VH-VL binders against Large ribosomal subunit protein bL20c (rpl20). Designs and how they scored, part 41

Target 1, 123 residues: Large ribosomal subunit protein bL20c (rpl20), of Euglena gracilis (p07133)
Amino acid sequence: TRIKNNGISKKKRKRKISKMKGWVGGHSKLFRTGNQQLMKARHYAFYDRKKKKNLNKTLWITRINGGLKYYLTINEKYNIFVSFLRKTKTYVNKKLLSEINVRDSKSFSHLSKPIMKSTGINL
Key: E = the ipSAE of ESMFold2; O = the ipSAE of OpenDDE; V2 = 0.75 times the mean of E and O plus 0.25 times the DockQ between their complexes.

## First folded at step 23 (VH-VL; framework fv_temelimab)

Design w8 (from u7 with heavy chain K54R, light chain Y30N; at its last look DockQ between E and O 0.33; V2 from the best seeds 0.00; counts 0 for: pae E 6.4 > 2)
Fold by ESMFold2, look of step 23:
Structure w8 (fold): chain C 123 residues (1-123), chain A 120 residues (1-120), chain B 106 residues (1-106)
Amino acid sequence: as target 1 above (123 residues)
Amino acid sequence: QVQLVQSGAEVKKPGSSVKVSCKASGYTFTSYEMEWVRQAPGQGLEWIGAIDPRTGDTAYNQKFEGRATITADKSTSTAYMELSSLRSEDTAVYYCAREGSYWDYWFDPWGQGTLVTVSS
Amino acid sequence: QIQLTQSPSSLSASVGDRVTITCSASSSINYMYWYQQKPGKAPKAWIYDASSLESGVPSRFSGSGSGTDYTLTISSLQPEDFATYYCQQYDNWPYTFGGGTKVEIK
């Protein structure tokens, strides 16, 4: 069925669809209408949702690592930081934490330093 | 507690079909995608396909396209995988697994597995 | 599709040994994931995002790598560590697993 017409999002979606032509649908070389086109469109929509989750995760990790490097005297130790959050039973939403760092770098530092201190990592 | 409970072992003849069920509990069924993976005896893991229970959208490994059908019943929080035109090579343990949430995107938890044996 | 090649396919080691297994991807992926599987049981999530340990995983396990080359290391092998270890990617469909590395004691 009909997909959303968004210029930039459309370009990104087209690139992703081209990358996956050999993996989904099995009809990448042929154009068809009716049920076959609907099934193809549904498969690409599902694929795009999965890719969006992966891209968002990558963006969040990059932002968190930037905050750690800038304020905590720690070089790209996101995985160690997250492991300590799990070990100390501290849960923070990765998306929220990354947005705080982008908007208010001092608040990110104040949130992160007690967690790093409890782990013995030098601040 | 998040739990996936699968249907029992089955013995099938070549050319027949099998339908494995996976009952989910302890979480909102429609909020997470369900994955199907198989493992032939003494061998590695092979992804069959996935379903988004919210929309019913599916995707399949091309190896199984045309033979595998994955469905979900929201009212019973149960996913199903049907494999048709069975061959002896389809003898395997079949697992369902939930796609994990935002600390990672890998499969957790897994069902206990369903042994499907195809022999004449 | 992204192929994952694990090495070795099997190994035998003594309690206390340092064990290293590798996973190579046919193209760059964002993060590698590892599972532990014991005989007769479903795989268990073990290492996520290449190097982060799942809850309950002993600290003798570690993971490293980026791009195409990834490693799982057990610093001091214990009897409960004999199992098969699988790497996995799910950046792209079809999701793929490595062929597995069976770790045997002795």
Scores: ipSAE 0.034, ipTM 0.596, lowest interface PAE 6.4, mean pLDDT 74
Fold by OpenDDE, look of step 23:
Structure w8 (fold): chain C 123 residues (1-123), chain A 120 residues (1-120), chain B 106 residues (1-106)
Amino acid sequence: as target 1 above (123 residues)
Amino acid sequence: QVQLVQSGAEVKKPGSSVKVSCKASGYTFTSYEMEWVRQAPGQGLEWIGAIDPRTGDTAYNQKFEGRATITADKSTSTAYMELSSLRSEDTAVYYCAREGSYWDYWFDPWGQGTLVTVSS
Amino acid sequence: QIQLTQSPSSLSASVGDRVTITCSASSSINYMYWYQQKPGKAPKAWIYDASSLESGVPSRFSGSGSGTDYTLTISSLQPEDFATYYCQQYDNWPYTFGGGTKVEIK
């Protein structure tokens, strides 16, 4: 007995159509037209997320550097800090590091002080 | 350990299509975008596209727009890259790579690569 | 798209040599990434955010740069360093790689 995938196909189509709701005219009613717009929207959404990630990254690094200024006097504080953390197998992402600095500067200092001791840069 | 395992080498004829798989393990599949990069023999790296496994959103290099289709199966933690209308110029090693999140946003790790040979 | 131009495309050097690879972007970028690739192998993340070394990368490697000009330097080339190095940018769509710099043994 041959099994067809019509049910699966219809389900997929329905899912896409549901995402087209709210669009104007044929973009919400015509599958082909709507699907094209959906594809574009997904691409733009993806790109925008990338942009946002970059912005957030910059922000987080700025915040981290802001915390490190009390312990490191040289440039590229973040790079030194992250390199140190990796060497010590302390894997903390940028977001978390920045949040620690902002919300709990004392805890951030515990992360930063060993770097000072290791590098002696703030002597 | 984070690992990406790709499907085996493919030999295809011009005009046909190829679908390469990338099985992810060692991390939450939906938490990271999956990137696809190819490298022609003796050539550099070329970005093909990417997918957010969580949303299914994709992005493509305009060069491959319309020919490349990237998909992801959450249930199997597997990403796929399908390239249609193959040409001899498409002969290359195709890599999947995980994009970092909240870290460095670079590609790490990479799959072992899949050689796709397009020949008549 | 942002074009990344690496220089040189290839170089021959001896063990112990200082090696410098440059990557020039057609437009200003915020972060540069470097990968190391050996023949028959996938690229490996090597330097991120222009100057931060990935875990396991020897300290003889360094990265620097800002804006449009970035540099990867090997202070003293070791046998295991012979490979091809690629720079990459994420700042603008589409993501692009440099042409690569093959470091060969003299």
Scores: ipSAE 0.349, ipTM 0.799, lowest interface PAE 1.8, mean pLDDT 88
ESMFold2 (binder alone), look of step 23: mean pLDDT 90; pTM 0.906

## First folded at step 24 (VH-VL; framework fv_temelimab)

Design y1 (from w1 with heavy chain S101D, light chain S28K N92D; at its last read DockQ between E and O 0.47; V2 from the best seeds 0.00; counts 0 for: pae E 4.4 > 2)
Fold by ESMFold2, fold request of step 25:
Structure y1 (fold): chain C 123 residues (1-123), chain A 120 residues (1-120), chain B 106 residues (1-106)
Amino acid sequence: as target 1 above (123 residues)
Amino acid sequence: QVQLVQSGAEVKKPGSSVKVSCKASGYTFTSYEMEWVRQAPGQGLEWIGAIDPKTGDTAYNQKFEGRATITADKSTSTAYMELSSLRSEDTAVYYCAREGDYWDYWFDPWGQGTLVTVSS
Amino acid sequence: QIQLTQSPSSLSASVGDRVTITCSASSKISYMYWYQQKPGKAPKAWIYDASSLESGVPSRFSGSGSGTDYTLTISSLQPEDFATYYCQQYDDWPYTFGGGTKVEIK
């Protein structure tokens, strides 16, 4: 049967409208969308760094307390130990202390014992 | 000695904006994040937001998102907090505070505070 | 957001009294942080990681607690201890503070 040629007129009108919108809106929308996604990614990265710091701090404190308990027979005096480190300006990184405790208990004991004695805990 | 010195008190009209500065000294500015907190007269403390001065990344309490803008200038070791569309409820002392590192994940030291008064 | 409920909101005490301030979090947090603030001054770091005293804080102060319930205790109140004390959580944004406990002279 015979088909009317109505479809071509509609396609041309739609294409013209999409070209007009795409030319102006496409560049503007693409730029805005990409920049917004970049800002969201930077925000989540910042948040993730904060959460990782909190998690790592908790892990390091647990490891240090474990060392104080197991190797120096001191019941979880981490906060006193760290406060004395700060007071004596022995700026030892918590991560390093926790790693030393896990890898080399003698080195942890050697570093920790004089500090704990200075806090008045009597090792 | 670590210090945070803030700009002086300001009196503003409703609908205007204010920009408070916080100059850091005595430490490596880009190694620590900067926090902004406010305290209305006779009230408690309210966190506004934070900036990582190394990257320029910011985060805001949703209460202030859209009105607060926190920036940092590495060359002058100075952080800024701008609050727009001021209302009388924004009358408060505004503090900057350094976020601690691995030993003191909290705010130390604090700036001396900047009183911002919003009145007709 | 993590809500901190601080109790009491104020208390009146005499020099030499034992004072206890509590802070309760709406969900489990890793550590509670405490600040001291005197009138007209910025808050000062006081107790970190729930129980660690900041440099210069007298030994009559102590902190304790875990999970959701934390305390700050002054064993024998001194004239310089009359101030407002705030607890703070650092676990999640927005960072939040307790409403404060004003320790006043009886």
Scores: ipSAE 0.211, ipTM 0.653, lowest interface PAE 3.9, mean pLDDT 77
Fold by OpenDDE, last read:
Structure y1 (fold): chain C 123 residues (1-123), chain A 120 residues (1-120), chain B 106 residues (1-106)
Amino acid sequence: as target 1 above (123 residues)
Amino acid sequence: QVQLVQSGAEVKKPGSSVKVSCKASGYTFTSYEMEWVRQAPGQGLEWIGAIDPKTGDTAYNQKFEGRATITADKSTSTAYMELSSLRSEDTAVYYCAREGDYWDYWFDPWGQGTLVTVSS
Amino acid sequence: QIQLTQSPSSLSASVGDRVTITCSASSKISYMYWYQQKPGKAPKAWIYDASSLESGVPSRFSGSGSGTDYTLTISSLQPEDFATYYCQQYDDWPYTFGGGTKVEIK
C-alpha cells in the first residue's frame, strides 16, 4: 500500500514560510526564493553559533587562568588544573568554573587550592 | 556510558549512494553536534560535515560539493551520512563523532567506523 | 581553509626515547587538539586546549604551543604509545586535521 506524503509536505512548507515572515518582497512571499535565503540564514546562524562558542570558551579559560594566578599565585597552570579534574572525573565545566571565579571568588579559591595541591604543585 | 554505534561495512558500485548510520546512546542526543569524518586507507582524517540534531542545521566540507547529506533522527537518536555519486576515491572508513560540550569542542567519542568500499 | 602541517610524517623511536611532534597552522587558531589512533581503531581524544590531557592519557604526554605552532611531546616513549597522532583545529570550517605522524618502533 502506497503512503502519500502530501500532508507532511504541506506542514514542512508551512513551517518554512512562517520563518520567512518579515523578509522583503519575494523573499517572504515566494517559497523558492525565500527558501534559498532561509538556507543561507541557517548556515550562517550555525556558523556564528560556533564562533560564539569559541569566543566564550576562550573567555572562560582566561578567567580560570586568571583565578589560578590571582588566588594561588600559579602562572599558566590551567592545563594541570583541568587535566586533574578530567582525570578524577570531577566534571565542573569551564563555564561553571569561570562563573564561580567571577561571582564567588572565595569558593573558587577553596575549590582550586586542594585540587592544585593534589597535583603535587607547591603552593 | 556514551557510545556511538555505526552501521556495518558497505560495498558499492561507482555512481551509487551509501547511507551510513550512527546510533547514539548514553547522552542527550540533541545536546551535542554530530560530526562525520572519513579516512581513506593509509591516509589521514578528513572532515565531511556536521549536524546539530536539535535544530537540524548542517555544515559540509565544500569538497563534497553537495554529494554529502547529513541527517538526524531525534526519535531514534541516530545520525545519518549519505554520500551520493560514489567514486573509487570515496573508499574509506567513515566515522561519526560527537562534538564535545562545555569542556571541549573536540570529537569524543567516535564510532567504531564503517568501511565503505567503492569498486566496479 | 586552515591547513595543518604535521612534522614529521613518520618517525622511528625506541622505548624510553623523547618524541616531539609539531603541528603548524596556516593561520592563527585558538587551540589545537590531538588524537591518537592505532591501526584498525577509531581515533581517540588525547590532548585538548593545546596542553590539557584527556582522562586516561599518561602524564608522559604533554602539549604546548599557541598561535600557529603547536607541539605534542612524549617524554619517555612506551610500547603502547606507538600509534599515529593527528592534530586538529575547530576554529573554522572546514574542520581540518594534520596529515598525521606515525610513531613506529625502531
Scores: ipSAE 0.801, ipTM 0.913, lowest interface PAE 0.6, mean pLDDT 93
ESMFold2, look of step 24: ipSAE 0.147; ipTM 0.621
ESMFold2 (binder alone), look of step 24: mean pLDDT 90; pTM 0.914
OpenDDE, look of step 24: ipSAE 0.683; ipTM 0.884
ESMFold2, fold request of step 25: ipSAE 0.188, 0.151; ipTM 0.643, 0.641
ESMFold2 (binder alone), fold request of step 25: mean pLDDT 90, 90, 90; pTM 0.900, 0.911, 0.913
OpenDDE, fold request of step 25: ipSAE 0.696, 0.800, 0.687; ipTM 0.889, 0.912, 0.881
ESMFold2, last read: ipSAE 0.163, 0.072, 0.099; ipTM 0.638, 0.621, 0.617
ESMFold2 (binder alone), last read: mean pLDDT 90, 90, 90; pTM 0.909, 0.908, 0.915
OpenDDE, last read: ipSAE 0.801, 0.796; ipTM 0.912, 0.911

Design y2 (at its last look DockQ between E and O 0.27; V2 from the best seeds 0.00; counts 0 for: pae E 7.4 > 2)
Fold by OpenDDE, look of step 24:
Structure y2 (fold): chain C 123 residues (1-123), chain A 119 residues (1-119), chain B 106 residues (1-106)
Amino acid sequence: as target 1 above (123 residues)
Amino acid sequence: QVQLVQSGAEVKKPGSSVKVSCKASGYTFTSYEMEWVRQAPGQGLEWIGAIDPKTGDTAYNQKFEGRATITADKSTSTAYMELSSLRSEDTAVYYCAREGLWDYWFDPWGQGTLVTVSS
Amino acid sequence: QIQLTQSPSSLSASVGDRVTITCSASSSISYMYWYQQKPGKAPKAWIYDASSLESGVPSRFSGSGSGTDYTLTISSLQPEDFATYYCQQYDNWPYTFGGGTKVEIK
């Protein structure tokens, strides 16, 4: 029994060809050749996004530590801070924490002060 | 609740292919990358590859390049991992796992799918 | 790729013992992750960014380290802690895991 695919295969092919626009020579005109390049491009794009994520993570942690340096002299400031937030059931991601510090250092200080009290460090 | 539910155990012959599914629920499927990891019996964990369901972009461990194909269906919030040219060494529990947006580890994991390759 | 070597591969300990697991990377990494896995179950996220505990992880667990050397410590081993622990790195492609450390009851 033949199953009608309602042109799904053609649509998929068309979508891929569309992504090949702008490529040089056979890479934009020949499906097989272009598809090979598309697969490589997707792989590299994925990998590059991972690199970017790592860079952003490092940046955010650096910014958070930069804010904490005024209140904490101990090493592993970020880890202490995050552990404290989790204990208080305050779940804030790295990006948001870094943005708070950058945009409103005063508000960030309010978040960090309780940590000082918990560690016995005086402000 | 965020949950990943995988397809059932498979028994395959050498040279054949297997396709494992991973259905996601409890979150926006296209917002998170899906990872695939396997674990041979009594062995450690090995990363296979990943997919961004939003874009369809994929990445693979070079060890599996050409044999593993990871896909995603947005309409069903399901990720797939197909492994071809199966060998006895491919006998393992295969896991799907979600990668966090801001944290770069895997959480949660699927329950795992045992794939047994035997003649 | 970065190779992660865990030590020991297995250890036997009693309830109440202090347990230390090490993970050594072939090159310097910035972020180390730890997973706990029990038999027949999927791994569970346990420690992230070397020293931050995942939600629900008991405080008796701790992580430390930098560069190439990282450690997971259980201050006082409890019955539910008997499992296999894996370290993982995300710094370099591809993602790699340590060989695992099985913590068994003595």
Scores: ipSAE 0.339, ipTM 0.798, lowest interface PAE 1.7, mean pLDDT 89
Fold by ESMFold2, look of step 24:
Structure y2 (fold): chain C 123 residues (1-123), chain A 119 residues (1-119), chain B 106 residues (1-106)
Amino acid sequence: as target 1 above (123 residues)
Amino acid sequence: QVQLVQSGAEVKKPGSSVKVSCKASGYTFTSYEMEWVRQAPGQGLEWIGAIDPKTGDTAYNQKFEGRATITADKSTSTAYMELSSLRSEDTAVYYCAREGLWDYWFDPWGQGTLVTVSS
Amino acid sequence: QIQLTQSPSSLSASVGDRVTITCSASSSISYMYWYQQKPGKAPKAWIYDASSLESGVPSRFSGSGSGTDYTLTISSLQPEDFATYYCQQYDNWPYTFGGGTKVEIK
């Protein structure tokens, strides 16, 4: 008998589901299996974000050090600069990084997509 | 004033579970990741795991995978670490610590919660 | 995972002595962090990014190193410096700590 929803893609999925014996009667098993995969995916995404923090930090430190002597008029290293920003707990930090990253357009383009996709915090 | 205040000391039997709380104040709870570390008497520091309070995502040291459960309650700005199937070697001071946005190290730390596991 | 080996495990020194402790990583890292812990207290952030002192840390403390080898130095040991010092890396998951170096003052 015909699938209620139309479309070739839908019919192919329905046939595969029907060949999975016990699909309708196995709702509990399918739901549990799907939930297990969601938990694993969430775990790996968080792990990837933590690993990427170190890589991104290294890139940002290099750019900030290169830029500080020209734009911010401070005679200090990145570490002192970041301690000051962390002490102030300020959004200014992200704007300064954005301006530095824009000056290096090639690095900005290369980093912008992964950062925007991978984090809930705009770092 | 940024503070992490943990629940009080606990005495537990082997095979049971313990749940330590960590109440955050003085900052936006969902903007910072929370870390859990323990220290057995006279021993060094062991990292247990972490949580992103905004999403609920967690990651664990493999040593504790399957026994540790880290959660967060946004409405109370409180993180929790539960350790199950306790053994005497789990006797330790358990700390929560906030991970910084920029430097990624742990600051501040909670005052610590002593968990004693004795038969 | 990256293992951190601290040396020595403990030491005893007099007030005014120069004290150096080391932390060696099993593979190259970019950032080493140091914590100070006094008995019965939580660890305190002490030195970050290998060489930068946290606010309130006395200038007699310094950190140095790169790659796999890092040091914490106290130029003139004071009685209040009695503590255990831990190194930590954040380069690779999972995060790991050194075994600690207990500094005792005679």
Scores: ipSAE 0.014, ipTM 0.557, lowest interface PAE 7.4, mean pLDDT 72
ESMFold2 (binder alone), look of step 24: mean pLDDT 90; pTM 0.911

Design y3 (at its last fold request DockQ between E and O 0.39; V2 from the best seeds 0.00; counts 0 for: pae E 5.8 > 2)
Fold by ESMFold2, look of step 24:
Structure y3 (fold): chain C 123 residues (1-123), chain A 119 residues (1-119), chain B 106 residues (1-106)
Amino acid sequence: as target 1 above (123 residues)
Amino acid sequence: QVQLVQSGAEVKKPGSSVKVSCKASGYTFTSYEMEWVRQAPGQGLEWIGAIDPKTGDTAYNQKFEGRATITADKSTSTAYMELSSLRSEDTAVYYCAREGYWDYWFDPWGQGTLVTVSS
Amino acid sequence: QIQLTQSPSSLSASVGDRVTITCSASSSISYMYWYQQKPGKAPKAWIYDASELESGVPSRFSGSGSGTDYTLTISSLQPEDFATYYCQQYDNWPYTFGGGTKVEIK
């Protein structure tokens, strides 16, 4: 039978009980419906992340092709260049290579030329 | 080495459920998404769904939505796929597979778990 | 969803033969992937980005194509190459596989 800070505790309890009783049935239904909507929103977010990964891959390839065309004065394509990297056992991350090209295009050219030349490609 | 080791074969009755486990080792479990695929006897491959172990987010092929539940336990580096209300056409080998290192494809794959649904 | 149609569904060939497998998509995709599967085994990653060989894949394998039409070619079949090959798109949801092409001994 304890009274808290002031005599307003019964009024607070009555409001809480009223919310609980009105919300128990509807709140449970609303809660489950809300979770279903949240799971579907997370489902779409997951799909969007997958789509963004593919778009980022396309961007990386475009940047690598730009570097090959602009700084190495060659007409080779991304897939041919990556094939040469694998042939020479150079295991460079595509994302990192594209970022180096964007930030320091001269370094990309200097890194790429010895690899291309060692594989017999004419520059 | 990167490995995915799945639970053993199971024989189930129609209407029951099955939960297949996939324990990952040799990489950071939460850094790669996990995929589930099945293959009915003599048939091709069918994508079931995926999970991001870091966030718990899942996605399902609509064919399995409502019956498949994909989960992950970060503490054990284990993904799970549960399929409920089993039917005879659910008889298949169930595979887990990780998104690839070089590209966003399925690499490596688990060894497969045969689930047989018979009356 | 994108349907992938492989052709042929099966073929018989001898060691040393050149083999070509096709995969047609119902709509244009950016990236095609190939897996090799032997009986009783899980599929193995084989070719990514339509033309790039996974580590450990012999150079007699090659891939090509763009848009809707893709191929996997084996320049000179070896005994270990007899398997089923699946194409896969990872580009548009749901992710789908081709029906497979079984390469058998003649």
Scores: ipSAE 0.057, ipTM 0.586, lowest interface PAE 5.3, mean pLDDT 74
Fold by OpenDDE, fold request of step 25:
Structure y3 (fold): chain C 123 residues (1-123), chain A 119 residues (1-119), chain B 106 residues (1-106)
Amino acid sequence: as target 1 above (123 residues)
Amino acid sequence: QVQLVQSGAEVKKPGSSVKVSCKASGYTFTSYEMEWVRQAPGQGLEWIGAIDPKTGDTAYNQKFEGRATITADKSTSTAYMELSSLRSEDTAVYYCAREGYWDYWFDPWGQGTLVTVSS
Amino acid sequence: QIQLTQSPSSLSASVGDRVTITCSASSSISYMYWYQQKPGKAPKAWIYDASELESGVPSRFSGSGSGTDYTLTISSLQPEDFATYYCQQYDNWPYTFGGGTKVEIK
């Protein structure tokens, strides 16, 4: 059975062209050129979102380390802390840990204090 | 349980195209990016590209020079990877893999799809 | 792109041995990921963020490192540990993998 696109292709093209508005020269007027630019833009957008997530991740770790400075003096505080939490079967993601430290330092201290008493962990 | 199920093995001629599917289940399809990685026989892993199923935004390894096209169908929770202008060097097992939301590693992986390019 | 060089490419070891695999990046990265792959199977997430073990990964595994140099260590090699291990980076586009390290039985 033959299937007609009933203008779907034209609609898709039009939608893409509309996203090219504001670009310079042929990038806003020519579909092929503009579409290439659009693809690049989407790739960059994808990459930038990734970077943003990585930034947040780094921030969380930094916040956690900031909280741990009262209990650990060595480097790699986060790694030590996570290893400790695993040993105690406490499974909490880094986002939540960072939020606990920021919003409820007392609760974070309850999580962190036992590190000082744990065997095999350097202070 | 989170699962990725890929389409079956393909045998293709040089110059042709192949489209591999990856059906996701056990999680919200649009909440995670889908990655594509290939592995030639006896070789290492090579990243091909990725897609955000929510937005449709994609990223590609420039090595493929636009030969790879990654798409996603939200209605079926299926991601696709199409590779055109196939060469013998494209013979590999192709994997889809879900990228973690915050931990950014690939988990889980599909079972892999063997694509053989031979004359 | 960031190149990841694993060393060694292959090694032979016996059960009970301490095994160390290194991954060197051509430029500084923030996070390193490790995967375990057995023949005929898809890679499995093994270590994330350089030192965090995935659920189900035995404690004999450990990851460490910073900057350009990262390591995966098996304190006491077990029969089920014979596999190929890959490092991966997400810091720079495109994402890249190491060449892999095959851990074989001696």
Scores: ipSAE 0.377, ipTM 0.807, lowest interface PAE 1.5, mean pLDDT 90
ESMFold2 (binder alone), look of step 24: mean pLDDT 90; pTM 0.911
OpenDDE, look of step 24: ipSAE 0.288; ipTM 0.768
ESMFold2, fold request of step 25: ipSAE 0.033, 0.013, 0.014; ipTM 0.592, 0.555, 0.546
ESMFold2 (binder alone), fold request of step 25: mean pLDDT 90, 90, 90; pTM 0.910, 0.912, 0.909
OpenDDE, fold request of step 25: ipSAE 0.352, 0.347; ipTM 0.798, 0.796

